VH-VL binders against Laminin subunit alpha (LanA). Designs and how they scored, part 12

Target 1, 191 residues: Laminin subunit alpha (LanA), of Drosophila melanogaster (Fruit fly) (q00174r1585to1775)
Amino acid sequence: SLLKHVSITTPEFHEESIKFDMWPVPADEILLNETTLKADFTLREVNDERPAYFGVLDYLLNQNNHISAYGGDLAYTLHFTSGFDGKYIVAPDVILFSEHNALVHTSYEQPSRNEPFTNRVNIVESNFQTISGKPVSRADFMMVLRDLKVIFIRANYWEQTLVTHLSDVYLTLADEDADGTGEYQFLAVER
Key: E = the ipSAE of ESMFold2; O = the ipSAE of OpenDDE; V2 = 0.75 times the mean of E and O plus 0.25 times the DockQ between their complexes.

## First folded at step 6 (VH-VL)

Design q18 (from p5b with light chain N31S N52D S93R; framework fv_prolgolimab)
Fold by ESMFold2-Fast, scan of step 6:
Structure q18 (fold): chain C 191 residues (1-191), chain A 121 residues (1-121), chain B 106 residues (1-106)
Amino acid sequence: as target 1 above (191 residues)
Amino acid sequence: QVQLVQSGGGLVQPGGSLRLSCAASGFTFSSYAMYWVRQVPGKGLEWVSAISYSGGSTYYADSVKGRFAISRVNAKNTMYLQMNSLRAEDTAVYYCAKDTYFSGWYLGDYWGQGTLVTVSS
Amino acid sequence: QPVLTQPLSVSVALGQTARITCGGNNIGSKSVHWYQQKPGQAPVLVIYRDSDRPSGIPERFSGSNSGNTATLTISRAQAGDEADYYCQVWDSRTAVFGTGTKLTVL
């Protein structure tokens, strides 16, 4: 992966504001095949300097000319075995990253100390915002989906999180000609 | 200036219905989650409901689930709380509140003035 | 049973330090927010994320959160600090408020 460390330094996500830096982490801290991306989100209203770590999921939408991610559901389960202490970290849960823009989703469900955390995100514009918190038009959303490069899945929620396990990752896809009642399929999302 | 202006309170009979409104100004309404919190006169605060910035996710306290419905119309900068099957225990001052950050901190940084709802025969 | 337990009342002498506690199992793993409410008024956020202050809140207000107890500390107490104080967390899918504490400045 060419993406190393992501630092959002302006109120709006901008390609020139991204710093790429590979994070060297111990194997037992890794979500997927032992690499993670460190990301810092600077909030306009409050400076939150706590780093968030993301696992990187490869997305294969461009391999299927008859299938669209629009309207599909991304679901995944996280298990935390330690590191529930320290300050809660504020960061988006899912980032859709493309050459044109990055769009973020924040879940209103937070993980519980002793329970697996399952997140479900319907891939439609109303569930995503720009980095600055602005709503996204369907046209802009479709541009991001058309050129989607990676999906980032948040890996830590507390400052002292040491080990996070990711399981049961699925993305349901709809046929491009579907009328809202169309056929879906499950596609495992790879790193 | 951020402002939340509430309306729709009043006296209703047990089993009745009432709709509260919260009109927002001074911030990008469609970018923030919103909440309803109530307080029985002389008692503590009780969280009632939350709605995501898009309206796609809603959450309710167990005491009101199935009876209350939170909604928002972003084009009108207004949030609503539809209260059905009202009980004497629902008598309270109801506040609307705005989340602090677009990323969802699950707290209120600005609150409306409050609307009294009295459920009594 | 309430998840977040606060003392019903706390008294502090003018100019002294008041401490208001908020007890909850493993509350140190959650972000705690604190609100001040004066009679007839809506609540006002005074501390968020355990220890951060909103703009306009004096440095006399501070917070901490570890283990099973979160604490709101008000140093150099003033008459205007007299109010009800509530702690609050987000617990998975719901917000939980503490039982509330009446602060009296003597």
Scores: ipSAE 0.211, ipTM 0.666, lowest interface PAE 4.8, mean pLDDT 75

Design q19 (from p13f with heavy chain A50Y S57R R99D G100R; framework fv_prolgolimab)
Fold by ESMFold2-Fast, scan of step 6:
Structure q19 (fold): chain C 191 residues (1-191), chain A 122 residues (1-122), chain B 106 residues (1-106)
Amino acid sequence: as target 1 above (191 residues)
Amino acid sequence: QVQLVQSGGGLVQPGGSLRLSCAASGFTFSSYAMYWVRQVPGKGLEWVSYISGSGDRTYYADSVKGRFAISRVNAKNTMYLQMNSLRAEDTAVYYCAKDRYSGFDWGYFDYWGQGTLVTVSS
Amino acid sequence: QPVLTQPLSVSVALGQTARITCGGNNIGSKNVHWYQQKPGQAPVLVIYYDSDRPSGIPERFSGSNSGNTATLTISRAQAGDEADYYCQVWDSSTYVFGTGTKLTVL
């Protein structure tokens, strides 16, 4: 009733698999409260200007079931309760990561420091690019969706980002059928 | 069909060493995190150790940290638990167990081996 | 980390509903998984992420989790449901199992 077969976790991969300087938020730095993830960067002892990401995966997406995220919307809410100062970290907001490729989405708007920030990304090739900034063909985009390993959602935005909450994560499935669209909610799981 | 077949175990004296093996089949072994969980006969379950699919990350329960070493050889579809400096309190049935999902840590145990008894005595 | 407390034993009559609780401070903020263990056998996953059932587990098994208590519910109990049941959560870089409950079916 709350959620169905969904999980958010930290995947295994080499740094070079992403091809740029980033890190997944370690499981021991994420606290789950029902449908809300909390990343507490105050546990870190040194400044890390690398962009940090929550790893999100819908269990059914990885099984290559007919979930067809193409044309659907990924929506999520970020709320920062501490550490809003310092330089803005320039990085993608969403990464679609597959075995051989990573596609990135960069929002033109920065999150608000005083209010929850809701991002909504339509899952079509025109909203994503390669890490090097090149456009993505539909064929390449569909290939990434077919073998999707994780969806990374950005967790830090400023040099002094100290506490980030991620909530209301939804993936809407677009369909022409009478049922309309399906919706999945993502819930964090720690190791 | 997922199958985990355990071997090793037996009687060992305090301070001794023992190595347990868990042979996997029916899934892409290198893609799944694996666990060791133990159970004192007639008592409850206790998590012992974790190893990532690649083998790059390992975690241990405080009770065994520094004494036990988990490892895996993906080419052989086999996971190991090297137990050193064994104590009477380590007497238990040891189970190997598989994580639910490939490439990610799901934090629970979807398939278990048959168990291997380890007795530390005299 | 809080201890996950389960009743030592629960009895249920054939065809009736059994409820096994797992108590822990703020356990409703964690994901709870449930295992069934029959004598001399390895545990079997019966519920994961509070309420989801693995393939092959009868729909008589259901789960819930809120506040300080998670519950495994077994409706229309059968003789074959006799077993020990364990809840489990991940908490602060450790995997915590409940104390275990022996279910007896009359």
Scores: ipSAE 0.006, ipTM 0.452, lowest interface PAE 15.4, mean pLDDT 76

Design q2 (from p13f with heavy chain G53Y; framework fv_prolgolimab; at its last look DockQ between E and O 0.03; V2 from the best seeds 0.00; counts 0 for: pae O 9.7 > 2, placed apart)
Fold by ESMFold2, look of step 7:
Parts: structure tokens; C-alpha cells; sequence
Structure q2 (fold): chain C 191 residues (1-191), chain A 122 residues (1-122), chain B 106 residues (1-106)
């Protein structure tokens, strides 16, 4: 029995909503070891432009108060193997997915082909937008955090992506205290 | 309908300072990243600086790092470029520009201000 | 900084098709955006993501991008199309503009 859930999905973006198609890959083919996830694109056609996302779930996200994530940081590292001529894929880097709502983040810093990419995203409303690119109020952002179901992390940036590894995934949770240095937790606690 | 109205240009001596302003209307300013792009008269375009929606993150071309500071006041729908230690090479028309409405990348500029001439000359 | 190479000038007869190229190594793997700048005016976005047209831009403007060349195509050229045209890419947080092309409509 595993307490953590992982997935790979392909989104369909609609004007005000997002629909995910789950890859028919069992979790133990995604979880390469206790701390590293793998997305294997080798069955895709070479010109497939669809973005794919790691879905990251753990016990703390499913059981605890997700509002504590406000002000914290999502951190992760991606390693890519891809061809050199594939088209860049335009898509959000991180999706916060809740019941009936999704918020998206696009980092200014973007990976280079076949180079490791380490990213850190501060979990505040000003770093996110609606699917249609509209602003997010703090109230709406907190509602998404309260009902947070999955954090999606983009797995491919280019056509011709062959394999992507996701590692060092952390959600540094802020605690409500006077100095703002609250307790931090890992999204995946085994490494 | 989207408008970016610029001010603050002028003539300044090398080593001097100048602040450019860009006042926005016709869109929700606080949800869009903003940019400065410059153009030497009669020549090409060069990106200068970018600022995130909230102003928490700022980015600069290597040619201006440490000398220019981009900022914004979302309550005033206004972005600024503080230019210090100006050089003759900084002489250009400076445009403010808005991140594209798609919201999924930082990659293009959908609306531009009218431009403000900055001349750095002895 | 990197540069995208454009011809300095392109001439087209009224009513004919103009093509303005933007050359770069493997530019076909990048999303190319195009701006029109009339004399004394700010740039205006005319094509983004290689081939998409903003609202208000005539269908006569189209774009393509493959290999080492992106192309802006202006069908049925009008006198009002006379302007400078710049291509631009964003890749890995790098903004690169083309060298610019002056389009003359004869």
C-alpha cells in the first residue's frame, strides 16, 4: 500500500476550464525510485505538440489544511532528454487544480534543451492567473488552495521530448507565525 | 482601447539619471507583466527590462544590469524605469509594452506605448 | 546578443505579394512574432506564434516558420503596408529581435 499518488496527464485547455486525459501508465512505472518520477514520451509521434504534466499527490496534500501552502514555495528539478529541432510548446509550467477551478503559473525562467531546470514558485496569487489569463484575487486563490486536489508540474517543453525526470520536489509550507519562517514540508518525503 | 501613455524623456549628460513613466489603461494592469524595449533612432529594437505582475520579480538585459531599475505601482496603473549612470549608448526611443493576453508565456508584446526619446549627450 | 537576420529592404508592386524573411539557426523550433512600425509610430503586433493574427489585423497578413526561416507574407500589398517589419523570438528568457526590413510598396 502506497500513501503517495503520482500521475501523468495531458490537458485540454478550454476558454474557462481545463480537462485532463490521464496517461494509462501505472504509478510504479512513473515512480522511477522513491524520489524521482519519469515521463516516457517515446510512444508519441515526433510532432506531438501536447503538453504533459506530472501530477503530484502525497499524504499531506490529501489530508491536511492546504491553506498553509500560501506564501510557501513549490520547488522542483527537471531533467530532459529530447531531440534538437522540436518545436517549443507553449503551456503553463505549474497548474494548481481544485474542484471546478484551476490556476496556472508561467515562470519567466524557462529550460534550455537537454539542460537541467531547477524552478521555485512562490505560492501567492500574484504568481498565478486563471486559465483565460485573468487576474486572481487573494480570496479566490485561497479557495483554490482550500480545495486543492493536485499540483501539476509540466513534463515537456519541446516536441521530440523523449524522457523527462522530475526530482527534488518540495512544497515549503508557511506556518502562521510572527516571523514568517513557519514549518516546511516535502511533497515527496522519500529520496 | 488599451493605452500605454509614456512620459519622462529628455536630454541628459553622461553619468546622469532619468526616470521614465508608463501609465496604463484599458486592461487589468496588475495581472500583466510589463516591459521596456528601446530603439536607437533609425535602427532596430532591443529588449531592456521586464517586471512581473506584482513587481516581485525584475529582469534586465546585460547591457543595463546594475544601472536601470524597473518598478511598478499597481494602485496607480503605472510602471517606471529608473535609469542611472547613463551612457551615450543608452540614447534611444524607449517603449513600454504589455505582455500578451494569452497569459501562457512571457514571449511577445501585444501593446506598446508611444515611445519616449532619451538623449545622452555631453 | 543573438540576432535574427532580415533583408534590409523589400519592394513590392501594389496589389502583389510581399514576403519578408527572418533567418536564424533552427528558428523553426521557436515561436516567431512580427511587428509593423510605420514612420514615427510605435510597433504594432501583426503576427504572433508564427501564424496567428491579432484582432484588427487584415487576413492579408500571414506567417509561416520552418527550418531556418520564418516568413511574413503580405498579400495584395497596399500603400498603407509600407513600414518597417521586425521579427522576434523568446527562448529560454532571451528576447531576440530581427534586424528589421523596410517594405516599400511601389
Amino acid sequence: as target 1 above (191 residues)
Amino acid sequence: QVQLVQSGGGLVQPGGSLRLSCAASGFTFSSYAMYWVRQVPGKGLEWVSAISYSGDSTYYADSVKGRFAISRVNAKNTMYLQMNSLRAEDTAVYYCAKRGYSGFDWGYFDYWGQGTLVTVSS
Amino acid sequence: QPVLTQPLSVSVALGQTARITCGGNNIGSKNVHWYQQKPGQAPVLVIYYDSDRPSGIPERFSGSNSGNTATLTISRAQAGDEADYYCQVWDSSTYVFGTGTKLTVL
Scores: ipSAE 0.433, ipTM 0.771, lowest interface PAE 3.1, mean pLDDT 84
Fold by OpenDDE, look of step 7:
Structure q2 (fold): chain C 191 residues (1-191), chain A 122 residues (1-122), chain B 106 residues (1-106)
Amino acid sequence: as target 1 above (191 residues)
Amino acid sequence: QVQLVQSGGGLVQPGGSLRLSCAASGFTFSSYAMYWVRQVPGKGLEWVSAISYSGDSTYYADSVKGRFAISRVNAKNTMYLQMNSLRAEDTAVYYCAKRGYSGFDWGYFDYWGQGTLVTVSS
Amino acid sequence: QPVLTQPLSVSVALGQTARITCGGNNIGSKNVHWYQQKPGQAPVLVIYYDSDRPSGIPERFSGSNSGNTATLTISRAQAGDEADYYCQVWDSSTYVFGTGTKLTVL
């Protein structure tokens, strides 16, 4: 369960694309330990309203071909500290970033201030949209997985965020015996 | 109007120390990260160090790690760069810079000090 | 070790359009900022986030960024535009400046 290639980025959303600027934070400062990432927002201005994301991939699959992630669940826990006067930041919770496309997911359940938040996102096309909010076909989704570069996990939800920890990140894969009927059993996979 | 006024610097022998100061005005100093960027005369720009708005986080270029220390006193609207174990290759004009802001991202310097020449020579 | 490559020099006739390029691998996926530096002066921000212009910077200055090249465009060049220009990005956990371009106005 080693997180190797990790980053923190701030996105710029466009109609059909996302640009990411990587924070100038060394990887060894992002890695609090082998299973926990840290985002320090104190470098930001007070009341910064821009979203930030942890970038992860090798920890989850460590493969060039990520099609095997289909049907699995991305699970993670967030814990952040923040002030009480900041506003909510509107942004996706998870972004699948590939060579040619980006898909976004917004969870129904959202974290509360200063409370641990555990999320689980099923890696299927119905849980994702294009940046412009359009539905994604299975074929297009599989292409994104094939060419997957980074999975981004949201690091802040409120203004005045100080520090965020991302922990217990793992991918559960769909049971290969599920026959593709849409009902999947999941196996916890530690990478 | 935003102003960054620098002081300090000068001539020092190799192995010596200098401290640079940057006095800020025209904006809420304690709300912004600040930076040092240097430029060898006739050459390009090189990022040196960064400090968070609160001072709790500091970052350094590999070329100065362990030798330079960035700090700030928000009550005085002043940022500092303590430079120890100076080397000939540290000779440059040093600029303090303010972090810019947009609704999308960070990553640029919207205002710069006038610069301070640091010369390291025997 | 990331490098932003700029032409060493660019010449433009008075009143014409100058284009200064900044090359980097997949630089189009990053936000590029531009600075103007005149002799003996500190750098001045002229474009940020590819194409945004700070207050006080003339509309003659514009920026674009796609693929592997960002471009600073200076239309209707004036004598006062003669300066060094630097692009800048975030990359590999550090701030990276371009090699710089000297713009000469003829």
Scores: ipSAE 0.010, ipTM 0.559, lowest interface PAE 9.7, mean pLDDT 87
Fold by ESMFold2-Fast, scan of step 6:
Structure q2 (fold): chain C 191 residues (1-191), chain A 122 residues (1-122), chain B 106 residues (1-106)
Amino acid sequence: as target 1 above (191 residues)
Amino acid sequence: QVQLVQSGGGLVQPGGSLRLSCAASGFTFSSYAMYWVRQVPGKGLEWVSAISYSGDSTYYADSVKGRFAISRVNAKNTMYLQMNSLRAEDTAVYYCAKRGYSGFDWGYFDYWGQGTLVTVSS
Amino acid sequence: QPVLTQPLSVSVALGQTARITCGGNNIGSKNVHWYQQKPGQAPVLVIYYDSDRPSGIPERFSGSNSGNTATLTISRAQAGDEADYYCQVWDSSTYVFGTGTKLTVL
């Protein structure tokens, strides 16, 4: 509830089969209101194949509540305005970033140009891979959740993405302690 | 040295069932999504199904949804296609195929099995 | 959903350049992959991500993709290039193959 947008801490990502180096690039962000961020790509190179990301983190994740996120859902909504000539950018949709490891998720369903896209990612190891495309053990996944620093949410999908709006970012907990609540809402803001 | 070796196939009557197998070697099977693609003899290619590297997520073409079930056993490096309620229009050569890159794209098929003929006829 | 249209057949003289097109609405915004299939054999990937070649595919094979047309180009055509060729895209929820083109080397 309480913490705003948290930006980048950079591991470089390298993968030999990718046409470009995958580097989490900050989206250029403007707060439109208390629940919506705008990423503006109109000044970027038209043929820039680099993925851009919103960085999201709540202070509660750093208080060991992130382990309770296991089995929960990350959900968010993206609204796009894009040109029609740019290439699709090959990149993960969600990155869980910790101090010593990063895990990536690529959703089967991808957005269509100029249409809203709601994504929901169940936070379990079978939905994530290492940067090099290897499966993740339960132990390694829990280690990342324990020391989670940033959740990166992808902000562009095409080289000619013009504007992306991010809204309705939730992390729903799967904790079964009988009266456990189970919901964290994230907001990115800037001053 | 990637190799996909298929087995199963044959003649079945409409409404029958058949299971195809695809045995993989030469790569870390548990790290890649896998696919089934079919081809009516003399016609073009049609995607049928996809399975995530873990086996937890499965996807189907509308024409087979509810009738076919894709599965995998990573410990055996083997993928399966269980085909139920078969129809004459399911008659085709079925290919298993490997995802070209894991983690970042669902986009292409880099290696293919030899194909298995399935004939649905009375 | 989208339809990828290829010519039914293309003929090329030995040693000349063949061009096989794949037409689709705004296909230039997608990543196009190309497969070669010889009679009685499984398809073989010859171009991925519009223009990249897998190991073992000769440099005579090249690709491009812009606007509404992707093109597979085979220079210095050889008898062994006779095959059916298919383009393919991922369209956000499914895989779409082109209608296929039979290449004949004269």
Scores: ipSAE 0.566, ipTM 0.808, lowest interface PAE 2.1, mean pLDDT 82
ESMFold2 (binder alone), look of step 7: mean pLDDT 91; pTM 0.928

Design q20 (from p13f with heavy chain Y101F S102T, light chain Y49R; framework fv_prolgolimab)
Fold by ESMFold2-Fast, scan of step 6:
Structure q20 (fold): chain C 191 residues (1-191), chain A 122 residues (1-122), chain B 106 residues (1-106)
Amino acid sequence: as target 1 above (191 residues)
Amino acid sequence: QVQLVQSGGGLVQPGGSLRLSCAASGFTFSSYAMYWVRQVPGKGLEWVSAISGSGDSTYYADSVKGRFAISRVNAKNTMYLQMNSLRAEDTAVYYCAKRGFTGFDWGYFDYWGQGTLVTVSS
Amino acid sequence: QPVLTQPLSVSVALGQTARITCGGNNIGSKNVHWYQQKPGQAPVLVIYRDSDRPSGIPERFSGSNSGNTATLTISRAQAGDEADYYCQVWDSSTYVFGTGTKLTVL
């Protein structure tokens, strides 16, 4: 069980609490081919319209402390090979998940059905919100980065998404010194 | 409570320039994308421009690309629209608006400014 | 690059139900939002994500979206509902508004 099913309580627009179910892509549905993760939703037992996410872990870090990522950029590319039926699923594109808190980012640009989608997210509090849609303080943002467990990258955008490929995942670190080479590339999903 | 107060606007000659301002209060300004939407008097709504919460990404309707520039100063809770090379067809009431992201939704405009008339004529 | 078509005008009798349509190719695959605009005023959001209502919008307002048509439904119409209504979708870095519908309450 590489990825956990996570239940997160989220207030509605009227501040009514509803259960938000994250649906992480199971390890058995992810086919790693060198630098590409493939989520094949046709392998699922049940048709599910909930948002699904790739769980990404940086194998180069011995601790779940990503404070040095503050001010850096997360970039990744998604592309979709087949099937785009159904309604657009409303969900964040990136979730920074810690043990007791989750922060979400929704990109202005969203993918089109037949084109690769490259997303870039600057890792600062102004680009993230709480699950209930509230702003994030610098202190709370740094606490999440310090105890970061998983970075979730959204895997489906339409109710009938069939195949999604994730590639070219980079995290650029803040590096004050030298030439400005502070890139971490990762696609790591442990099994 | 959320409030968007607009200023600027007025009469300009074709080819001229004008800058609109939108001052925000009642929410954490830097956490929300902001927009400009215009409306020719008696006609429908047309999206003009968008800027991300951080100000790092800007987007424009094809009709204004290369002529208009959207910007924001988060420390001042203010957004701007710099309009250059103005044409008669740019005559409209310009509204600033806030992204309606609550939890997991966005792509709609939850609060609007009062509007500012821009008239381009000789 | 969707084009959203609305009827130019809709009339409804006081207390009856008005339905305003928004037509677009495969619009059921998009989230539709609805705005009310009274003369001389800025637009006001009345429905978002096809069917959700903001705080302060009465339950008489509801929405649906499937296939090629989204619909704003206003039950038990009141004189204060007279306004222009616009549908709107977001599509890959662009925002598209419908042509607008003038609602008249008799």
Scores: ipSAE 0.007, ipTM 0.501, lowest interface PAE 9.1, mean pLDDT 76

Design q3 (from p13f with heavy chain A33Y; framework fv_prolgolimab)
Fold by ESMFold2-Fast, scan of step 6:
Structure q3 (fold): chain C 191 residues (1-191), chain A 122 residues (1-122), chain B 106 residues (1-106)
Amino acid sequence: as target 1 above (191 residues)
Amino acid sequence: QVQLVQSGGGLVQPGGSLRLSCAASGFTFSSYYMYWVRQVPGKGLEWVSAISGSGDSTYYADSVKGRFAISRVNAKNTMYLQMNSLRAEDTAVYYCAKRGYSGFDWGYFDYWGQGTLVTVSS
Amino acid sequence: QPVLTQPLSVSVALGQTARITCGGNNIGSKNVHWYQQKPGQAPVLVIYYDSDRPSGIPERFSGSNSGNTATLTISRAQAGDEADYYCQVWDSSTYVFGTGTKLTVL
């Protein structure tokens, strides 16, 4: 039996539907390690039917174009204090946001109720898609990384989530010589 | 028009190997997770394996982990399931299936192949 | 992992409403999808995300999900609705299918 005549509408995800909760990284913490960004955040009560995100501002990448995140790892841990009532929210887990483009990642493993959730995402184009669900080329991926404004990390998974604690956020960076001084394109990783 | 066409299958001895193929058309193959789901004759559905659009991430049900290998060749719009160390309990109709959403959800299977019978018997 | 329990069989008279349940702990917090499977054929998606219908699926098919029970409702049942029906959820790292229900239209 072949299903040829039924067209299933795949809803498009729109960035404007995301509730953004941004928490800037203190400048002092960025200076502790030139190759690794570490932060620790607590999101206060979120009782919402929409996805909410922690915003991580990476001043190191914005100020030092000689450091590349390509091929590195983003890792973080979420702790939930909530009644797990309400619908499971469908949304991306990580968003790489630049001025004119956003790339999204949805992890296969999702958090279980009453358990800490540790996520690890390798920062390569094959792990990300456009908001409309299309694959992204390495050239387009590098453009987003070069002009990266913020990394959004998902903060809620159930509509009645009360408190989410984001801890142990690590973003490993490639060697500061990877793209050459003044080139700003992560070129050594593409070789 | 989305179409998934399967091939492979047949009778194999316990401990033997078999490879199933699923040829896709009508959508951007590399943008979607693809799956294998099986059904023992007269029984219900059981998820077997998943592969990311790029092919870089693969996932398996505990019952087949270490014995089955899912793969894809995006240039050929084809997905495979290599089944090794087959057991009598692997006897089932195997379906390939496509993820309904791309990039945001693991939730459901919007299109299915016609199915391929695999019989493991001595 | 978790088991989604469905009645083995449900009978409905032609033109009447059939209801097929899918039971699971806190299933109302999960997104439930429903498949129709006729003998010798591949499953066909009839409801996704609890209550949405794919193009080509009749309006007679509807769904709901709350608490510990999800329900597939088929109004104005027709002979062509005879099939096995399976509910399905994605649960943290795996796909779970219901035990299946055979619908008979008398």
Scores: ipSAE 0.137, ipTM 0.649, lowest interface PAE 5.1, mean pLDDT 75

Design q4 (from p13f with heavy chain A33W; framework fv_prolgolimab)
Fold by ESMFold2-Fast, scan of step 6:
Structure q4 (fold): chain C 191 residues (1-191), chain A 122 residues (1-122), chain B 106 residues (1-106)
Amino acid sequence: as target 1 above (191 residues)
Amino acid sequence: QVQLVQSGGGLVQPGGSLRLSCAASGFTFSSYWMYWVRQVPGKGLEWVSAISGSGDSTYYADSVKGRFAISRVNAKNTMYLQMNSLRAEDTAVYYCAKRGYSGFDWGYFDYWGQGTLVTVSS
Amino acid sequence: QPVLTQPLSVSVALGQTARITCGGNNIGSKNVHWYQQKPGQAPVLVIYYDSDRPSGIPERFSGSNSGNTATLTISRAQAGDEADYYCQVWDSSTYVFGTGTKLTVL
């Protein structure tokens, strides 16, 4: 099965809660249409090394049982349509955030500057680390999934990224017996 | 404190196989990407392969794809490079190396093994 | 795959400043790392992320990176600095090393 995510900018999260310097993409900058989110960095200082993130909510994050996401595949597409100056920023590509606990994934492949880049992350403990770089046990990983509040997807990769589009965000569940209805939610960008 | 100790080099005929080993200590081995980098005697450095901390993801330089296999046994703090279908141009000193920072920092090699000479010749 | 070009050799007098360049198209948009390799030894990281210095590396080693050129600068050169020097970047899913520079201290 395949679930489509609703993106929310997460303006209520404190940056200090995830214990490294980042900023969430604000609601007023992410709406493009129902299937595509836009971050426009021409409205921001783009010359720092601070990574930016889209906050994504899906059907599972609104339920008490987020454990069914275990073993699933998170996939998304990034496209950078304007400007690509400055240094590559070293930061996680995906963050699983549960209140004050965060687990990070860093993809080996750098996204393309001129072509759509599709990333795929299998949601298992071996693909994630603590912010300090320590491995995660399955028990600890499942605890984070149980209390998931948001999945952060990275929005900038270079110091002078001008415009980033995020599209086709999907979570494919590994367990077909666990709510295989799938659901596409509309963008809830005012939150 | 961080140490990488290599073994397994030697002389082999073209078309033959060799397995290199890299034993790690002084850090949480399973948390770090590990690498193989080679150097033809008197020439420059060339990246060969990379393996994720869990061992689930592996990457190879185009020159060795399909012939070399990188692996690791985290319980033994050891990484391997299985080299098959060896060619004369694979003759080099092979270094194992560690990713410079854990988590989301990749791009450089902070510690290197002593190197192992592999000679492919008849 | 990008090519990182270094001068084959650089000579510096004892106590003077050596500069080793690493040329690459738009290299200023990438993070450059530098390694020192003495004969018969493994490479040693001397500069990472353009200008950061690992513990144990003396302050006379510094780096910069802008436009199409990254530079390793070795001030107050000592006999023990004589070695091969390599720049390196990560590009997409691969690691690219420079052609290498032999530094001779006269």
Scores: ipSAE 0.097, ipTM 0.656, lowest interface PAE 4.6, mean pLDDT 79

